# Ledger of designs, part 14: VHH binders against Formyltetrahydrofolate deformylase 1, mitochondrial (PURU1)

Target 1, 298 residues: Formyltetrahydrofolate deformylase 1, mitochondrial (PURU1), of Arabidopsis thaliana (Mouse-ear cress) (q93yq3)
Amino acid sequence: GESLDSSVSPVLIPGVHVFHCQDAVGIVAKLSDCIAAKGGNILGYDVFVPENNNVFYSRSEFIFDPVKWPRSQVDEDFQTIAQRYGALNSVVRVPSIDPKYKIALLLSKQDHCLVEMLHKWQDGKLPVDITCVISNHERASNTHVMRFLERHGIPYHYVSTTKENKREDDILELVKDTDFLVLARYMQILSGNFLKGYGKDVINIHHGLLPSFKGGYPAKQAFDAGVKLIGATSHFVTEELDSGPIIEQMVESVSHRDNLRSFVQKSEDLEKKCLTRAIKSYCELRVLPYGTNKTVVF

## First folded at step 4 (VHH)

Design k18 (from b01 with G102S S103V T107S Y111F; framework vhh_sonelokimab_d1)
Fold by ESMFold2-Fast, scan of step 4:
Structure k18 (fold): chain B 298 residues (1-298), chain A 124 residues (1-124)
Amino acid sequence: as target 1 above (298 residues)
Amino acid sequence: DVQLVESGGGLVQPGGSLRLSCAASGRTFSSYVVGWFRQAPGKEREFIGAISGSGDTIYYAVSEKGRFTISRDNSKNTLYLQMNSLRPEDTAVYYCAAKRYSVSWYSPREFDYWGQGTLVTVSS
């Protein structure tokens, strides 16, 4: 949520740069000098160099004058450094200039995650453009969620699925112009063919503390197992069920006094917050690939 | 800018092994993230894995982990895919691809340069 005050001279604007390459002498100095040489000021700088792996991760937040350092030149200058170091990742985002990421939200019967995301989006706390909502469940037009979507001009696509036909080609057509997908309790397993055809990141909320309690009814599995912590996990979707790289997790204590209903209620509350935080982190370039199935989260 | 040429494809029996190579042109090969993709007849392109310019960071699609190994030799400007325990469903055209800069893990749409492909047939 930034306000733009047109009554004063243009202020310096925030930029974010993420960088991942082989570890080498002088990387921090070269990245810092790039920003300073153009009159920018670094507000934050995070570095991760794994103990047993010769790789370097950084995320910098800075402010700069877009008149003196035009947006296209920012990309060119960081690209020059990325070429020098053979970077795996080098991405700049300037939230006040760059278009917000376009997303579609997929859900099934449960809508608590969708409702939370819509409220955060309306409050300016979710930095995305919601292109549509897709569900394999029909919803009455007089429900809160359907009226909200109508007021904001967000299309709702009912895509009736069966065990024999998940309508994945129809969903792919609906989401072709999105930057990433969000599964907000979508209970159909997306096939490898869907993930290949979509070809971009898909972020899921799982109502269990992964890697435990994969699959259906994680709250019931946790209740039956007598756990003392219940949780929710947001992760990237891969072909292996509930096994993609983890972005965010949230937990809450439970005891012998909690019944299954209270486990479900606590789970739903964690799911809403976990998914929203994961998507915000992703949009802010805080989440980077690490190892074979892990993340760095700045 | 970079040109990629795959080789090493052919006919192999189920349970067999095969090593694919991808030769790249240019002094900047170490500046590229390079990866392997495959496409079976009538199917969409599938991500196998990618390796950083230095070779220190490798990401595999979970479905292929343990059977396939990616490596590179920057002195020879060459990328490799070692495939073990091959199955009939591994029959596909295998592509190498290169990209400079992205935070995406496995998007084929974010790779800028593609080879022409090499056919691998797993059959008796």
Scores: ipSAE 0.013, ipTM 0.310, lowest interface PAE 7.6, mean pLDDT 83

Design k19 (from b01 with Y101F S103Y W105Y; framework vhh_sonelokimab_d1)
Fold by ESMFold2-Fast, scan of step 4:
Structure k19 (fold): chain B 298 residues (1-298), chain A 124 residues (1-124)
Amino acid sequence: as target 1 above (298 residues)
Amino acid sequence: DVQLVESGGGLVQPGGSLRLSCAASGRTFSSYVVGWFRQAPGKEREFIGAISGSGDTIYYAVSEKGRFTISRDNSKNTLYLQMNSLRPEDTAVYYCAAKRFGYSYYTPREYDYWGQGTLVTVSS
């Protein structure tokens, strides 16, 4: 008979699958069997079934041999299960095979969130391709951020805006080839027409704890209100201002000993961390739609 | 804004087939997730399925038992529902609906725009 080299070990790579459907008997077993039947091994499995709702959410992390279970077959096998259960969401990502998400970063005058994202991106801690940076503020070429962008070949687009002309059609053209958008302190309100025309997810950082302190100057609102916690919120952008589904929140204690400047400084530190964590969670398929205006975050 | 108009409803015998159409007018139809819902007499609106703006991803409710197929033609601004092996319990007013964004597909309140509905009656 033929001889096989038994010393060859398969290279196993990580995959992530998220699943959302109506709750039914046997879903976990069927999803687990799909992975096991191809020689895959489940490393983590999270499930959420709301108490008063007949829906099922899961996220699984697994390792598999891409020679034995080709990437296209992984999609077909999970799609077969999705059809059986009428899934509302069934997405698989294989980070070592699949292209990184393409993003554009929008900002106004303040750049602390952009700078943090660029540093995390350079350190390999943000799994995205940055296609461009768009700002309604011009920046001098000798600033550290502009030199960073130039060194890494990331285009910076200055798009001057007014109250009467937000240049949204120009911005839509610049972002047409992105997978999602990130608002890193972009201080112009994106219209419903922009959100419809873009048609994909837009993630924002708000420098306040939502749903409290919506709108402008939330650190000042918090200071004036005498709060004992300040925070930042990352959320999906919807037509209603500062009201989209929340992805991540971060908080820090404040007291009567903190002045307004201290509130602002603590807020900026929370904003940077909150946005970075939200984007990482999104890219890892940890964020799923839930109810009318909520998220499941695994 | 988008306006939706359903057509193709009517009387059909058990075991028969019907194809419903939903014509969209207005801007940017391809940027909307669009779906089909039905409402039987005395019941709440029931999700049938939804299709992504590009048409690449389709979501079906398990209650349809593989009998219903959703498709769209963005060049014609039209959404379709092919219904096969119809039963008396499929008798309902069928609605098409459109929503923006990539969150929930099955919750009627998430949908911004609704058609007037088309009546499907399955009886001998």
Scores: ipSAE 0.012, ipTM 0.219, lowest interface PAE 9.3, mean pLDDT 84

Design k20 (from b01 with R100P S103T T107Y P108G E110D; framework vhh_sonelokimab_d1)
Fold by ESMFold2-Fast, scan of step 4:
Structure k20 (fold): chain B 298 residues (1-298), chain A 124 residues (1-124)
Amino acid sequence: as target 1 above (298 residues)
Amino acid sequence: DVQLVESGGGLVQPGGSLRLSCAASGRTFSSYVVGWFRQAPGKEREFIGAISGSGDTIYYAVSEKGRFTISRDNSKNTLYLQMNSLRPEDTAVYYCAAKPYGTSWYYGRDYDYWGQGTLVTVSS
């Protein structure tokens, strides 16, 4: 379907630029001037310069007219600045023009994180294309999750696993065309061979406040330890269990009056919100590498 | 299209220095961010640092205590790692890796091209 009103000018559209280079005087001015010279308007600008390192991080949000500043020219103009400053990263994303990230969602028995992500995705709040859902557990066709996936044409792949055979080669084949993976309470440990073979980012939700409570049953570990804060952590998956760079954390207060059931319930509520926020931040170019095992999150 | 080959590894005494080289083949070496990684026995692969395509921007892992220096010579398609004041704990296989501009440089998984590694042993 074509529009009959070809006289209407296109509205200004949002763009995001992230930049990482050696710290130098005038970087902000050069990046700002680039946008302003093309008639763009900066809506937000964040900068981070670490004290122990002569490096510069920035993230800018702007609006622009794609007729006056075509998408290819935006890339070219920022690339010119990236070359000038010898940038490690210079990434432009224009959500209304650029393809969405393709993801697969992995889970086991618990589906509260998947359900939250599917609802946020349906509401247009997660800027991803969901290619498939993979689980090592079968689900009845009449569950909310299975009906939702069927309605939206999202394949569900049941991949039966054992301790001796995690079927990682089968999973790699299913996820080969994704931009990144999301572990939404997938309770099998992905091997170093899987991570090497996949070669892209894998984001996990851990139902505990890292780095303190690694491994199984972190809500129970927290309860037994008498903590005053319960939390959830979303992080990048590395070969070392529950030790990858942290993207997002959420916390809630607990006391001696909370029983184990209360700890578990608070944990689950934090998990689904934490994972959704982490994925949204990642897709919006808010998460940048910092140090050996840290992140900058704008 | 970049292929990477590390060299310069070997046995060195504690307190010594060693320079590793990474030779790149391909016409577009200057279009790639390149980094150094190492993997010690029984440990995960560790990020050492990265250098921009032009060579003007370099990031080092804080854990290296200023003992390592990364440089590149695009005219020779070569990346270097200068290692000073070496310790037994620096014993590892050292890898160079390359990625295009415009993506995360942090994780090994962000790097599209990898060398086969060169062994550095620091021992008396």
Scores: ipSAE 0.014, ipTM 0.432, lowest interface PAE 6.9, mean pLDDT 84

Design m03 (from b09 with Q99K K105R; framework vhh_sonelokimab_d1)
Fold by ESMFold2-Fast, scan of step 4:
Structure m03 (fold): chain B 298 residues (1-298), chain A 124 residues (1-124)
Amino acid sequence: as target 1 above (298 residues)
Amino acid sequence: DVQLVESGGGLVQPGGSLRLSCAASGHTFSSYAVGWFRQAPGKEREFIGAIRWSGGSTYYAVSEKGRFTISRDNSKNTLYLQMNSLRPEDTAVYYCAAKTGSYYRLSESGYDYWGQGTLVTVSS
């Protein structure tokens, strides 16, 4: 067909599609043809087929005209392909049309990860809506973090916890309207009942290089063990402590010349970057489940 | 926000089959997980299964796998629960429910949007 108004340029917007199924001949062609048939253009395409495993993972970035390919039709067209291949996962996100993920941020005494997340969010680098901040520590209203939250209209909920009462039902009520949770140095262990009751993804920052040094004081454990690399790990929270699928890790060299304070400072710098990168990757559909306890990260 | 309306409930004989529908209204479901639940008289609500709306993957409670099948029809914005080999013990109010989809976790909890339910009675 012909355009009657050549002065109107198509408005092309970005879309992302991730796909996971049993490996088969022609998957890439079918996915590419789906985009091309509607006048879309692929900007990036990543594929992962594990050695000796008959599974297929892909992530594509494309641009398209939402007038010619309406948002609901994008979902329909990819779902038709998903049904054909018996897909385990097929997710489309169009950042300019789809609502941002709503998150709550949980923390304890240390706020360096929260502060980094807030700065990246303010700079437009984190594609989320922050619904609230929850802490088991009270903070004075004149601190930099509390003033920041007040300026931006982000509620701060102080939920006093003890070893005997973690107030998980109160926290579940506060987070019920979120799409996922972020633990930004929240130092209480969330129970299996909490995880089951919440029923959505929870992403944690652990201030140690997993799978080593699980639990409390990982910087001290690393220091005492004489490691030559320290790190931070961002992972999905599961019922097993510090054992969920890993999303992101960052490392830095240490030596016998570093004291414990130096280990802690290097660790905190890695934690800030690691969590922010993990959350951005999650929101961009870069993180997919793989095997029993692993991830594909594009 | 999504609204869900169940239909197709009614009286069915033991050994019979019944298909329930869940009509979804609202915008774009690729990010959603949608599940079926039931509540029998005098019992707690029970999870049957869920699908990732964005894909063909389906999660069933172990006890329901084989008799019950969850499917969707994108063109009608509708979910189905196909129930086969029905028993008197399957008598319950059946609910569909939706939540924001997740890439890692598909579970029986966290459902934000619920229909009003449709009654299924299995009786001779």
Scores: ipSAE 0.179, ipTM 0.594, lowest interface PAE 4.5, mean pLDDT 84

Design m04 (from b09 with Q99R S102T Y104F S109A; framework vhh_sonelokimab_d1)
Fold by ESMFold2-Fast, scan of step 4:
Structure m04 (fold): chain B 298 residues (1-298), chain A 124 residues (1-124)
Amino acid sequence: as target 1 above (298 residues)
Amino acid sequence: DVQLVESGGGLVQPGGSLRLSCAASGHTFSSYAVGWFRQAPGKEREFIGAIRWSGGSTYYAVSEKGRFTISRDNSKNTLYLQMNSLRPEDTAVYYCAARTGTYFKLSEAGYDYWGQGTLVTVSS
């Protein structure tokens, strides 16, 4: 009823829907009508139809009343449309209702990416729950990062690794309750057995512009090669080293006036920004699978 | 590791329905993307659709006017394919497939685990 004060407006909350199917007449109208018919309002709508492919990608941002359009009904209504169009992908996320993604952060000696992610997380700019930090390097309790983790109740697990024993079974046990993993300069190569055992997405930061300069010390490789652009790449981890689908890349110009220290500093700055942007994009459903080993990023 | 066994195939008349089952043994489906493929005689294997176990989205490669529906029962570690309004062109061996991770692939090469297949024949 209308027995409540008529001056009280319904609370409208944001939702995101991503859609991928074979291109067909009327898809945009059907998707937008679904939202409008339930009293929702579209705030943004992005569409990608490749020129030589008969495929359709969209991402819509909308606001709606969860009392009039319950969360379970949102899923059901979009699923009905997905079935009609034989959708390859149809996912809804409602950030204020759906639980945040749970992640674990893996790193080795370098912590600039971890520090950036922790600061962005603390500022409410990374929509994740950090379950733990895992490192194959021990850290003194009086370091800035260790004090930060202690203050926020985030466990730090030191897992000593060797060439003979990567402790992957121990790491799998620590990360079993996560939605995805983030490799924030973790320098030990994860095996195919680890990736199969984990069974979920793993996102890495590579401190080089892929597909060039794979492996260790890409800033030094770039300096030695005399490149004019330095970069960082965030990608999904696959069994092939530094070859998974790319999520985000960032670049900066370099010249003969930059020394190796300048290359390394620029690389580190690009790495932390690139990884943070990639994780945020992933959580906001901006990253969609495209082809056999590519992504669409809205 | 996951082992997959399909069942429920058989002879059906045009316009009829069939429900296929895929039973998994070993690790549960909760960390896998799982789906259905089919291969008609003399044709390449074709992607039908998949479901993500990590966050409940269903994907289909064919529109078929809502003819095919994928569902799961995690308590039974079983994947289903409900096929309605079947046509002679749907005649094929149907395979269940699983891959690690939350993303599925449209190519058979992207899948780690395969069942032996179940034959569906649509004819009068």
Scores: ipSAE 0.000, ipTM 0.139, lowest interface PAE 18.4, mean pLDDT 81

Design m05 (from b09 with T100S Y104W Y111F; framework vhh_sonelokimab_d1)
Fold by ESMFold2-Fast, scan of step 4:
Structure m05 (fold): chain B 298 residues (1-298), chain A 124 residues (1-124)
Amino acid sequence: as target 1 above (298 residues)
Amino acid sequence: DVQLVESGGGLVQPGGSLRLSCAASGHTFSSYAVGWFRQAPGKEREFIGAIRWSGGSTYYAVSEKGRFTISRDNSKNTLYLQMNSLRPEDTAVYYCAAQSGSYWKLSESGFDYWGQGTLVTVSS
């Protein structure tokens, strides 16, 4: 094994590794020893072993010298451990070396989530490359959002849709080179045919607390039900409407003194934050599949 | 534990047909979403199609629709891929895969169990 030499300052960069396998004695030691043997240092380590299931989840954050432990060797070393344990999942990301995830943003009339995503992206707080924006609504070229997209060279595609023709094949062509999709208040239901044809993750923002208040106008449903909490949910899109695995939820208190407009405004503020947090968590490998329709979120 | 074994691969001429089988042991396919992937030499693994839990619906990559058909026989615990009108670009190792815990991801990382693969070569 190599140790760090304090007589020369190594350039240490951050890496993230997620691991999922059948539970076994010594997994933590083997993963930790892999990093330490190459002179790496673990900064954070999360483990989840469900009480009645013999499965193991971990996420480690570490720093390492890419001269002593080249990026390709990091993959090989973790793959050796993955094969040894018959791993269900083993993924490494090194943000300073690996390309950012490429995304497309889909929206309809409301643009508050798009604006928030663009703001966070410009501030360097969203680790993605935005390849394009797609909408089933036209926008005037002299609006603030359209001028922002033009300044940054982000294409905006207007794709007119009806109940009879959702233009899904056209949308699939536009998004073919993305790593995942973000629905930022896109109000057309994506078909099973779209989801299979895309074949990658689609993350949605729903302006209600799932699994309650599915479908249209969840803020009105919540208002009518007399709830004391309003919220937003980011989730993976599946064929069943508003039923995919949940990534993130955010809530705010409401009372009999809030009218419907107040409920909607509080909901919109939560939607912005919920979606951006979910996308950041996804890009940082914090979100893993668990059970039939659940997530582990580290 | 689910163990998957593919069979039926081989050499076929362009325009020909081939049927692949995937036999599961351990757990029944009725308990899992199961599907097919392929990997051509020097390329990444790509999704072909899957059968959803409860056995009622199938999903296909748009590029494969009409040429490839997925079916399941739960009584034999076997998944099938019928491939028609084969082209040289269909040459790949074909993998059977199963999802044990989540249906929401129709990409490689969404599938927990994998077979060893069966080679299909389309050449004249």
Scores: ipSAE 0.000, ipTM 0.183, lowest interface PAE 16.1, mean pLDDT 82

